# Designs tried in a protein design chat: VH-VL binders against Coenzyme F420 hydrogenase subunit delta (frhD). Part 16

Target 1, 183 residues: Coenzyme F420 hydrogenase subunit delta (frhD), of Methanocaldococcus jannaschii (q60339)
Amino acid sequence: MNETMKAEIESQDDELFDLTPSYLKKEIMVLACGNILFADDGFSVHVIEKLNKILTDKEKQKIALVDAGAGAPQQVLTLIDENSKTKKIIVVDVIDWGIKPGEIKIIEKDELPNPKYHRLDSHDWPLAPLLREVAEKYNIEVKVVGCQAKYISEPDVYIGLSEEVEKAVDKAVEIILRELRGD
Key: E = the ipSAE of ESMFold2; O = the ipSAE of OpenDDE; V2 = 0.75 times the mean of E and O plus 0.25 times the DockQ between their complexes.

## First folded at step 10 (VH-VL; framework fv_ifabotuzumab)

Design g5 (from f3 with heavy chain Y101W; at its last look DockQ between E and O 0.58; V2 from the best seeds 0.00; counts 0 for: pae E 2.1 > 2)
Fold by ESMFold2, look of step 10:
Structure g5 (fold): chain C 183 residues (1-183), chain A 121 residues (1-121), chain B 107 residues (1-107)
Amino acid sequence: as target 1 above (183 residues)
Amino acid sequence: QVQLVQSGAEVKKPGASVKVSCKASGYTFTGYYMHWVRQAPGQGLEWMGDINPRSGGTNYDEKFQGRVTMTRDTSISTAYMELSRLRSDDTAVYYCARGYWRLWSGYMDVWGQGTTVTVSS
Amino acid sequence: DIQMTQSPSFLSASVGDRVTITCRASQGISSYLAWYQQKPEKAPKRLIYAASSLQSGVPSRFSGSGSGTEFTLTISSLQPEDFATYYCQQWNSYPYTFGQGTKLEIK
């Protein structure tokens, strides 16, 4: 199952005769990047699973929790157009910034890399310049919530977060809830 | 354990093409960008472009547009760089280098050993 | 394209000296900068990424600093194995670009 199809299946408000992915019908997207099979690479999945339990059904009418999984999270974003309802995207991922394992770094739109050229097919870009592109083009607020990984087991399967990254899950959830609830 | 092993040295005449291979091991090949960087004798490093091995999509420096083609074969975890219409000033060591692809791709954490390409008449 | 300018191009120093290499970007690149060390006939090795983060296994005498347009690489007490050529590289936007290099030689 590709990540776009998975996102559509996870939506509670999809309709059989409207092919627009359900996450584009909601104003806010929380996009989880990474693979739960590879130790700390599963950080974002744990974050959105906890958010799913915390958010009310009413909040979920406006907020899409999207698991991009092991695929290309760029595919989730390339479907955004002028008809999409999306106004805010929060990307959750592990990072390698050389800071303390488990430390959270927030990256705002103006801190994202600026692509030097325009492309019609953006799934070839890394996610950060693509986020910058979509934010500028469609007036979408974008934030990256990044956690410094300690250990990513790829290609070996290891399910479970390091102690430092596990502790960071609750911190990331708190940060994201403040963004979602306007604190 | 992460390794990038490049094909051997090449001697070419002006006007010919060269295709350098870079075989990756010890990691998931499709999870990282592959960059190509060259270095002429006595000169600095020059980024040529990269490839997203999952999609096959490429980004080239404008200096090489029309002469460079970067490809990959995911079944053997190998990236390729082909440079056509060679000139004497294409004489250089050509490196492949791995970069992270998800959020950003641009710093190269593992480099191949380099492939010397000599263009002479 | 973002031009990266290193200073100096050559540096002659003695073992034990403190050495500073400067890199300037033609426009703001935030902290999207890496430093590489290259010895003759070898591939470059990454020393520092994200402007100031040391690669695992790099000696603590190496440090990086800066953001925006001005960056420095410092070696606090030069060792014999540090004589090499050093490159900065921006990874803020395509095309990625390197500084012209700084060759560090023994005096």
Scores: ipSAE 0.546, ipTM 0.800, lowest interface PAE 2.0, mean pLDDT 87
Fold by OpenDDE, look of step 10:
Structure g5 (fold): chain C 183 residues (1-183), chain A 121 residues (1-121), chain B 107 residues (1-107)
Amino acid sequence: as target 1 above (183 residues)
Amino acid sequence: QVQLVQSGAEVKKPGASVKVSCKASGYTFTGYYMHWVRQAPGQGLEWMGDINPRSGGTNYDEKFQGRVTMTRDTSISTAYMELSRLRSDDTAVYYCARGYWRLWSGYMDVWGQGTTVTVSS
Amino acid sequence: DIQMTQSPSFLSASVGDRVTITCRASQGISSYLAWYQQKPEKAPKRLIYAASSLQSGVPSRFSGSGSGTEFTLTISSLQPEDFATYYCQQWNSYPYTFGQGTKLEIK
């Protein structure tokens, strides 16, 4: 009686539930950060929508477009582990860098802040240090494509981009496409 | 208009605790880090720590570790800083200040009016 | 910790003068530097952020420059209301740190 029961327990193939999100199974992730409810904060959403229309199905096999909104980019990044296939992350966001509205700034990993955190879980971190962490820990190339906002309506809801930022969407798309295609 | 309104002046004895409040208005409270900075009489500015109001996560200067507790009540958009085991050298004006919202927390754009805390025997 | 050293600690100048305050970081902080103005019994006011970005509403006579470890705040033509204490602050790394301050007084 005892030998037959042991054999049945061993054959429960631990179906290793692949819990890895689909967007982490691709080599490149374009991560849109922002909220369309707050004027220019929706910049990244428009960029990713245009990219989705332009990219071919073949390209989309290796490129994940992720709309993380305003509050979930950290959660996306914290899911990255040694099993992730992600080798490159392009973050799209609005910035306040004191440059002209609609102007695009590319921020490389090494240009991001390098804070030392105490007693803070990674999901509580700002994006910059978290991006540095995942880049260094997992050897992921990281770039931020930032657009200077003219107007962010928070906390008031306003759907729509300023003229300057709206024009910048195409510029950002072009920049990102070059980055994605290796031009 | 973005505003930070702090609680009133406090007088405490050595060994006591003080809790300063900072009520935020005019923006989404959970969208921005809140910093605390103090200034002793005639001295410079000293960063104490910050809090992510969304998660409650905190970063403290090691100088204040074990004595400072930063908290928040999101229902009333209020941040709190509690300093325990007060000493005379804790006498200062304490400020709350709003940080950045997403990429980093570092630059403070709006400040409270300050809260004077006096520690005397 | 990153130490921020301002120079000079005290500066006397006259209305109309060009004034420059320097801030040195003990290590590279890229452009993650802010300048604040503080008047007596008032909260600090941000003037410059990201080393050279002028805060909205701040007069154009204020400017910031620098990157890495050396930074400057310049007032092109000093006005009576500009006599105050100025602080630099890095936000590259925790703990965030301020310079010791520069008190700008009337000559």
Scores: ipSAE 0.634, ipTM 0.861, lowest interface PAE 1.2, mean pLDDT 92
ESMFold2 (binder alone), look of step 10: mean pLDDT 93; pTM 0.955

## First folded at step 12 (VH-VL; framework fv_ifabotuzumab)

Design h1 (from g1 with light chain A50D; at its last look DockQ between E and O 0.63; V2 from the best seeds 0.00; counts 0 for: pae E 4.3 > 2)
Fold by ESMFold2, look of step 12:
Structure h1 (fold): chain C 183 residues (1-183), chain A 121 residues (1-121), chain B 107 residues (1-107)
Amino acid sequence: as target 1 above (183 residues)
Amino acid sequence: QVQLVQSGAEVKKPGASVKVSCKASGYTFTYYYMHWVRQAPGQGLEWMGDINPRSGGTNYDEKFQGRVTMTRDTSISTAYMELSRLRSDDTAVYYCARGYYRLWSGYMDVWGQGTTVTVSS
Amino acid sequence: DIQMTQSPSFLSASVGDRVTITCRASQGISSYLAWYQQKPEKAPKRLIYDASSLQSGVPSRFSGSGSGTEFTLTISSLQPEDFATYYCQQWNSYPYTFGQGTKLEIK
């Protein structure tokens, strides 16, 4: 068998047995939480849509844009293990802190709550302590970009952001781009 | 406009069970954890546990494990707390309170009016 | 479990006084501390979240400070409606725990 064919056979065998989610094969994850169908809960989806159009193909080789929806961000985080390539996670979500709608808060890893307890299934954890636990365990850098929502329409479908939160999308994109590009 | 309305007072004998309901209105029920906190007469506040209304997953303080069950019915935006094998020192006001499930979920911003449970002979 | 200890347990003060209540955590809790006010026969009301952030609708005479293990609630000029019991609560780690309370009464 010639060397080219041997290399192709080996490469295909590796990929057939590699069940690692593709987003864990990239060094940077931008994790969008929430659902575009429920008014301001769609904030993060609009952010990653804009990032997808702005990032170069080269940048996208190292940056995964992950739409986790409202109910799946814990599941995305629980799949991270010692074999994952993830070195940085940027979480994008809405918050309900009672501050002005559209205001953005930036939270670093050591500012997140630390659960420091023994549980067998982290799906029960709130997102912030789960994020802290995973990031500390695997030495992952974290930045959280949270935007104060004005309203979330679930269970009623309403596509579209409030004016205040819509204006915050461009601000969040700028913050994230500077983080991704080292500005 | 955001409201948590709890079921009425209960008088129980030792060894019985009680189930307290907490009906939510004015907000998206599945985006907030529901916490249960009790307060014995003249005493401070004691966290019992919480439930994620989307998944139904629960976290209980070890003091109540084996005796407490927290559930919810998302179709009517209602959370429930059941405490079994009641003792006289379970006499307390029981509160439900909500906290956001995604990011800032550990503090309680809206509380129910409280449900008095009296356990006596 | 993280033990929360408040000081003082009881405080008598006059309208217009500056009041300080402290809360100590047995382990570091970063800024994951809330303050609640409770009047007799009423549910608690959140005053402060994240150690120092004022809840919407709470008067600006209330303020919180601290990080790590030591936290303070301050009322800069006590008003008649402020006579109540105050609780701190950590939400850094399960189980969530409250301080034992500080009862603030009128002199």
Scores: ipSAE 0.201, ipTM 0.693, lowest interface PAE 4.3, mean pLDDT 84
Fold by OpenDDE, look of step 12:
Structure h1 (fold): chain C 183 residues (1-183), chain A 121 residues (1-121), chain B 107 residues (1-107)
Amino acid sequence: as target 1 above (183 residues)
Amino acid sequence: QVQLVQSGAEVKKPGASVKVSCKASGYTFTYYYMHWVRQAPGQGLEWMGDINPRSGGTNYDEKFQGRVTMTRDTSISTAYMELSRLRSDDTAVYYCARGYYRLWSGYMDVWGQGTTVTVSS
Amino acid sequence: DIQMTQSPSFLSASVGDRVTITCRASQGISSYLAWYQQKPEKAPKRLIYDASSLQSGVPSRFSGSGSGTEFTLTISSLQPEDFATYYCQQWNSYPYTFGQGTKLEIK
């Protein structure tokens, strides 16, 4: 068996055991948090949909758009390991920080809480401490783009954004595009 | 209006357990962490732990590990704190307090009225 | 654990006075600090969050400043209703911790 065949078999074996999700094989991940069923909680979904329309195919080769609204963002983050190619995570979420509805705030890694508390199950961690952990452990740049909610309808289903938050979608998209494109 | 209403005063013997309730209203219960803080007579505030009402995930101060259990009933927007193996030094006013929105626990902006727990032989 | 140390533990002042309370963290906590006011037999009331943000409904005579390890609560002109105990709290890291409190008494 020639050296080339051995290398191919080894490479195939490595691929066979690669359980890394496709969205973690890209350099940048935009992670949308929230649920479209609950009014302004759907903010991130609208942002990511708009981004999906704007980004070119070439850009999408290095950028993963992930809607975690149907699942748990924690589940996505806990899958990050040394085999992940992700170098930057942009979290998009609706927030309640006591600011004006529709106002956008950007938080960086160093502004996130520091997880000094050790737990066996990271799935139960708040999102921000977990973000900080993966950022530090794997040298990932993390930014949170948050929009102040006006109304979250949970547990009542309401599809649609408040006027203030709806207007903020374009602003968030612009901010994220600048981050993605290095402007 | 956002409100937290706690259960009434409790008198317990050493070794017993106490369960305090905190009913939330005026906001989406599952979007905010619920914290529990106690205050012994004439003493300062002591954080005990928090719970994510959506997942049921908890964070406890190690001081209370093995004795404290925080739970919730989302159907009635109520949080519970149970403390077992009570001692005299557990005598305190116990508070529930609303935490930060979804991203992380913090910013206790609304507090319950407090529940007095007295542990005496 | 992060230790929060308030200074002073006790303070006597008169109506109209400028009052300053300091809180020091044993390590950097960014701006994840809140100030609470507690009156006797009442639950704590949040005054300041994020080190310097004034809680809605709180009088403008209250202000907070600082970042990292040093923080200050200031009352520009003390009012009769301001005599109470004040606490700082960090939530940069679990477990969350409070300062020991500052009791503000009338002189």
Scores: ipSAE 0.180, ipTM 0.732, lowest interface PAE 2.6, mean pLDDT 89
ESMFold2 (binder alone), look of step 12: mean pLDDT 92; pTM 0.940

Design h2 (from g1 with light chain S93D; at its last look DockQ between E and O 0.62; V2 from the best seeds 0.51)
Fold by OpenDDE, fold request of step 16:
Structure h2 (fold): chain C 183 residues (1-183), chain A 121 residues (1-121), chain B 107 residues (1-107)
Amino acid sequence: as target 1 above (183 residues)
Amino acid sequence: QVQLVQSGAEVKKPGASVKVSCKASGYTFTYYYMHWVRQAPGQGLEWMGDINPRSGGTNYDEKFQGRVTMTRDTSISTAYMELSRLRSDDTAVYYCARGYYRLWSGYMDVWGQGTTVTVSS
Amino acid sequence: DIQMTQSPSFLSASVGDRVTITCRASQGISSYLAWYQQKPEKAPKRLIYAASSLQSGVPSRFSGSGSGTEFTLTISSLQPEDFATYYCQQWNDYPYTFGQGTKLEIK
């Protein structure tokens, strides 16, 4: 069997068994966390929707916009492995930091809390330690773009952002675009 | 209004087990971490562990490893803390406290009223 | 484990006084610190979180400051209802740990 054929078969086999999600095949992942059903908890969804409209097709070749909702961010992060092409993760979420509603806080990887959980299953971890872990393990740049919520309607369903957080969407988009474009 | 209501006082003998309940209301139970903190008479606060009510995942202080079991029943928005092989120094008020969600769990904004557990011969 | 050391352990003050309680962490915890107030036979109440964020409903005479390893809780003008025990708590690392407490008594 010709070395070329072996290489082709190996490459085809590698492609055939590549179970890496498409969003982990890109260099940058913008990960939206939150639930649109709970007022300001939907902040991140609006951010990525706007980003999706603004980013060019060329930019989207290297940037994945992922809506992980409220319950799936951990799952997304736990799927990161050696086959992932992700080099940068920007997490978008609402926070309660006691700052003004709509105020944006950027949290760098090293500023994230780092509890050492005994559980091996990282699905049970908060995002902060998980982000630190994947960042360190796979040399991924991690940033969290957090917006102070004014109102989270949980457990009541309410679709819509508070005025302050709605205005903050554009600010977050601008911040993220600068990060994405290297400005 | 967010509320945590704990079960009543318990009196146990050394070697026995105690299970304290914490019923949550006013919020989505599975959305926030639940912490357990105890306080011996005249002493400070001691963190025991936390649980993710969604997954059931737990994190215990090593001091309690092997003796503490934190569980939850999502159908009734209730968290449980069971402590086995009780000793006299386990006599304390035990609190459940709501943590944060998603990004981190660490600060506790709402506390239960506490459950007094007395371990005596 | 991160040790949280409060000072002083006991403090006597009068109504109207400015009171400062310090909490020192054995290692850097950024701003991941909370302050709690506890009155006798009552559950703790969160006063401050994220080192300096005032809990909703807490009087403005309470304030928190600091980052890294040194933190302070300040009561600008002590009120009668403020006599209690105060605890700091870090939530940067597992296990989460509390200071030993500061009992604020009437002078």
Scores: ipSAE 0.832, ipTM 0.906, lowest interface PAE 0.7, mean pLDDT 93
Fold by ESMFold2, look of step 12:
Order: structure tokens, then sequence, then C-alpha cells
Structure h2 (fold): chain C 183 residues (1-183), chain A 121 residues (1-121), chain B 107 residues (1-107)
């Protein structure tokens, strides 16, 4: 076998055994939380789908769009370690902050709950304190883009956003694009 | 329509255990943390812990760790709190309360009616 | 643990009075603070969350304010049905903790 063939085989073997989730290989993560089956709980999915259409292929080389829809978004964060490429995380979700439905609240790292140190597995913690802990541990820039929900239909299936939350999708996309593009 | 209905009053002797149930209806049970809060006669509210019904993972106040076990049965949308090695100062009303989903677990928007547990010899 | 201290522990007031209950946290909790009303032999009822957001169906005479370590519940014009014990509760950090309560009696 010649040198070129050996190099090609070794490269394929390296890729085959790399089990690092692809979203941890990019510097920026946009994490969408929620379920489109339950009315306004689908807000973040609509946001990330629009971002997917708007971001250029070059931007997508640095930005991971992660849909945690049916899964546990805490597990996405708990896989971050010192070898991960992540430098910035934007979480997109609905909130209940008692503000006007469709209003967007931006929550910065210093506004997130700051839980005390414990040895316990943090995959069972709420997302906000977990996000703060991960950000502090690995010096990651974080931001939550939260939209005040009007209603979440669970357990009943209802596909579609309230009018107020639907209008907020474009606002959230604009805010996130500004953050991703550094303006 | 969101409701939490708890099991009935219990009278127990010191050293026994009690298991209080909390049946949820009107929402997706696995979406929201469930908290347990107790109140001794004439006293304030005391948070005991919570459970994530999806994973079954729990967070306990340290004073109850080793005596409290919180569980759930997702097939019947029911949370449970078991307190062992009961003493007279465990006499209280025990409440379940629904927390928030995903970003936070705190603030308790829907409460059960309470379960009186009396520990006496 | 974050300790929550309410002031006053007991308050007696007349219908129509403005009353103020203060809650102090032992460390910063941003706006992760809720207020509950509890009437005798009843479960607590959430009045306010996120420090200042009124629960739906709560009368507008109730308001909350504050951030960080100092928080206030205000009843602008006390009504007879407001006789109750009021609790603040932080939901910033585990374990979640309540203030000791403020018992409000109507004269």
Amino acid sequence: as target 1 above (183 residues)
Amino acid sequence: QVQLVQSGAEVKKPGASVKVSCKASGYTFTYYYMHWVRQAPGQGLEWMGDINPRSGGTNYDEKFQGRVTMTRDTSISTAYMELSRLRSDDTAVYYCARGYYRLWSGYMDVWGQGTTVTVSS
Amino acid sequence: DIQMTQSPSFLSASVGDRVTITCRASQGISSYLAWYQQKPEKAPKRLIYAASSLQSGVPSRFSGSGSGTEFTLTISSLQPEDFATYYCQQWNDYPYTFGQGTKLEIK
C-alpha cells in the first residue's frame, strides 16, 4: 500500500471513533427548548427553524443549532467539558415572568440562578441554574432569549403559536442574529 | 383544571414511616417539577425537596436527606413523599405543589389540599 | 442555605390601611422571589412571582417590588379578606427557603 492510501485509511478510522457530539465541536450553540405539540411551547422550534434558513453555510460552521425538543435539554449541557469548543450558548425558550404575552426578556449570566456547589449529578436540575454553573466552570458566554408564553396546551395536542408569541418569533430571530454576528 | 389531590390524613407512631400521594391532573405530569412542603402546627412553611417526574431525580433539603424519599408513578400521574423514622416533631400538614418546567423549578403555582400527618404515641 | 427574614412578624391594621411587608435575603437572589398568602387551614396561594409579577386573579391592591436582597409586598388598601399569613420564598438556589411568615390581623 502507498503512503497516500495509508493516510486515507487512518483518517477514516479517526473519524469513525470520534463520539463527541457535533454541537460541541462548534464555538456557538443556539439551544432550542420546547415541544411544538403544545401550542406556545413550540416557540423555540420556530425560532431555530428560521435561523437555519437565514444563517449562511459559513456561519453554520461556527454555530450549532440544537433542537432539544423531545429530549432533555439538561443533557445537552451536561456533556460540555474542558475539551468542548463551546464559547457561547444562547438558550431559546418560553418563560413565565408575568410580562405581556409575546414579550421577550433577555436573561444574562449574572441574572441566572447561582446554585451552590454540590457533588450531585446536575442533569436533574432546572436548566437555568445548570446553564449558570456550566458557564462559570468553563468560562462560556451565555444568554437566554425568553418569550412570555400565552398558554401551553399540554396535555392536549395543539400545533400552532398564539398570535402574540408568533409575532415574537421574528423579534427573537433578529435579536439572536445580532448576537451571533457581533453587532 | 390543573389539580393536585393528596391522600388522606394519617396517624402514625414514632419510628414508623408515612407515604403521602399526590395525584396530578389537567397537565403533562412529566413536564413540571413537583415540590413537597410541610407546615408544623402554628409554624411556617418548610420546603422538603422536589422531584423531576421525567427522570425521577430528586433534590432534598439536607435536614431531610436520609429520611425522605420522593418518587413518582408516571403511568398514573402520581407523586409520592415517604418520610421514615418519624418523630413527634414531624407532625405537620404536608403539601405537594407544582413547580415550573425547564428553566426553573421554583415558585409553586398549584398546591394540593394538604395531608395531615400526626405522630403520637 | 439562603435565609429569608420577614419584617414584621406580626401586623395589626385597619380596613383601608396601606401595609408593607419586607423580606430580606441573606445573599443576592436577583428577582427569584415569590409571595404567598395563606389563610387558616388552607393551602398557600401564590400572589406574586418574579418579585413583582401578579398572579392572574390576584387583586391589583397587591404589589411586589425589589431585587437582590430586599423585597417588599404592599397592600394598598387593606380589605377584610386580607387577614392571613404572608410568606416570601426564594427560588434562586437549592434548598428553596421561605421567610418565617408575617401574620396580618385586621383590627
Scores: ipSAE 0.616, ipTM 0.817, lowest interface PAE 1.4, mean pLDDT 87
ESMFold2 (binder alone), look of step 12: mean pLDDT 93; pTM 0.954
OpenDDE, look of step 12: ipSAE 0.733; ipTM 0.884
ESMFold2, look of step 13: ipSAE 0.549; ipTM 0.799
ESMFold2 (binder alone), look of step 13: mean pLDDT 93; pTM 0.957
OpenDDE, look of step 13: ipSAE 0.700; ipTM 0.875
ESMFold2, fold request of step 16: ipSAE 0.558, 0.609, 0.566; ipTM 0.806, 0.820, 0.801
ESMFold2 (binder alone), fold request of step 16: mean pLDDT 93, 93, 94; pTM 0.957, 0.957, 0.957
OpenDDE, fold request of step 16: ipSAE 0.808, 0.826; ipTM 0.902, 0.905
ESMFold2, look of step 16: ipSAE 0.599; ipTM 0.809
ESMFold2 (binder alone), look of step 16: mean pLDDT 93; pTM 0.957
OpenDDE, look of step 16: ipSAE 0.363; ipTM 0.782

Design h3 (from g1 with heavy chain S105P; at its last look DockQ between E and O 0.40; V2 from the best seeds 0.00; counts 0 for: pae E 3.4 > 2)
Fold by ESMFold2, look of step 12:
Structure h3 (fold): chain C 183 residues (1-183), chain A 121 residues (1-121), chain B 107 residues (1-107)
Amino acid sequence: as target 1 above (183 residues)
Amino acid sequence: QVQLVQSGAEVKKPGASVKVSCKASGYTFTYYYMHWVRQAPGQGLEWMGDINPRSGGTNYDEKFQGRVTMTRDTSISTAYMELSRLRSDDTAVYYCARGYYRLWPGYMDVWGQGTTVTVSS
Amino acid sequence: DIQMTQSPSFLSASVGDRVTITCRASQGISSYLAWYQQKPEKAPKRLIYAASSLQSGVPSRFSGSGSGTEFTLTISSLQPEDFATYYCQQWNSYPYTFGQGTKLEIK
């Protein structure tokens, strides 16, 4: 059930060793998707790094900042069960919807594809219907914060955001903070 | 420039198979699903299925299950669609089209030029 | 499967007219609907995604609206290059499905 990630943000847990992933012991998850090695695909990692500096230690006791990378977000979601503490998931990712680079779209749970119309017997589920299915099954609130990418450099390694997407980091952080703090 | 370039027109007999290729350029091939859509003469668009080029995983419309195979070669950024046991009503233009993978693999923003497949006895 | 029904199937209009094409889904699809334009002998081009969001470079005379089961594509002042066939497509669930098309012609 445990997974190893190259980069991980976690708060220290004073409890005895426990096989439950630490992010499932907190009520709110901010799930960052994407790969920091590929230019704008690193948008979400920059967002959670900034949140990590802004959130208080008390807030971090209730909020998990999870860097799932481009390849692991489905695995993070499939580990959720009836014993998990998760009550809200905020997904942060880049999108490619053909809008202006750096623009942010906000998607709520009821706007995600309905899982009853998708093939649900595959271990390689698309992220959005999986997110909705898990959230409905365990009564979890959901918000997706998506930023239109300008440039994704894969396969070439390029660390750094385009100017437009970098400016969107602060906007995304502001949106997420208001959601986390219930403004 | 983002482009999808498909293989040329094919003429086939009923019962044969056809394999259409779709070469991608100008973008990160593994970040986008590849969809296949066909259009019979004078008719509308029909989604056949898609492939995730990162994993190779596929989703087919049930009406093609057992006759269609979608594959890819990531080393040359190329997707393939093979349709077997061809019938005369498989005569159509076959398009490849890309769609973003991670959140919504369902919209199609860039289309290939189309490949005409004619099935005649 | 989600059926997509376009209305009308055929539309005759003049340059400068306001044109409305509707698309109805047999089940709720939220805002996961795209509109495509196709000219003879050409591949389709996406105009609108997510019901109302214009593709970069699409003229502002095109607009989309709707959510759930009823959707509308509007061309506010028809231009000569807009005569084409228009398709809606749901991308909420597999299998993805298209409307039957609306052919927009002069006269």
Scores: ipSAE 0.316, ipTM 0.707, lowest interface PAE 3.4, mean pLDDT 84
Fold by OpenDDE, look of step 12:
Structure h3 (fold): chain C 183 residues (1-183), chain A 121 residues (1-121), chain B 107 residues (1-107)
Amino acid sequence: as target 1 above (183 residues)
Amino acid sequence: QVQLVQSGAEVKKPGASVKVSCKASGYTFTYYYMHWVRQAPGQGLEWMGDINPRSGGTNYDEKFQGRVTMTRDTSISTAYMELSRLRSDDTAVYYCARGYYRLWPGYMDVWGQGTTVTVSS
Amino acid sequence: DIQMTQSPSFLSASVGDRVTITCRASQGISSYLAWYQQKPEKAPKRLIYAASSLQSGVPSRFSGSGSGTEFTLTISSLQPEDFATYYCQQWNSYPYTFGQGTKLEIK
């Protein structure tokens, strides 16, 4: 068996054991958090849908758009390991800072809560502390693009954004595009 | 309306265990963390830990590690806090409090009425 | 653990007075600070979150300010119902910690 065939087999074996999700094989991940069933909690879904329409195929080769819903963003982040190619994470979510509805706030890594405890199952952590942990552990750039909600209907189902948050979708998209394109 | 209703007062002997319940209503129980905070007579507030009602995952203050167990029953939207090996200095009012789940680790916006636990010989 | 130190521990004031309570963190906690009011034999009530955001239903005479390690709760004009104990709480890092409290009494 020639050295070339051995290298191919080794490379195939490495691929066979690569359990890294496809969205973690890209350099940038835009992670949408929220549920469209609960009014403004669906903000992030509208943002990534619009981004998906705007981004070129070339851009999408290095950018993963992930809709994690309301309950799965932690699961996505806990899959990040040393084999992940992700270098930057942009989280999109609604926030409650008591600011004006529809107002966008950018939160940097250093502004995120700082986890003190190391747990084996970090999926039980709130998203913000987990983001900080992942950022520091794997040297990933992390930003949160948050929109102040006007109305979250949970536990009642209501599909649709408030007027203020709906208008904020375009602003968030613009902010994220600048971040993605290095403008 | 969001409400947390706790179980009634308890009187225990040293070395015994106490289990306090906190029934949630008016919101989706699994969407918010539940915190437990106690207050000794005439003293300040002390955070004990929290639980993610969805996964059952917990975070405890090290002070209570090995003695505290936080659990939940999602079918009845109820959180539980059990404290074992009780001592006299565990005499306090125990509160459950709702915290935000997803992005923010949890400022406590809604509190139970409190449960008085008295430990005496 | 992050230590929260309130000052003063006790404060006497009159109705109509401007009252200021300070909370200091042993390390930077960004804006992850909440203020609570507690009346005797009652559960704490959240007044302020995220350092300066007023809880819905709380009178506008209450305000919070600060970031990093220094925080302030202000009551612009004290009302009779405001005599209580106040606590700050950080939620930047586990374990969450409270200040020792400030008891506001009538002069």
Scores: ipSAE 0.445, ipTM 0.809, lowest interface PAE 1.8, mean pLDDT 90
ESMFold2 (binder alone), look of step 12: mean pLDDT 93; pTM 0.956

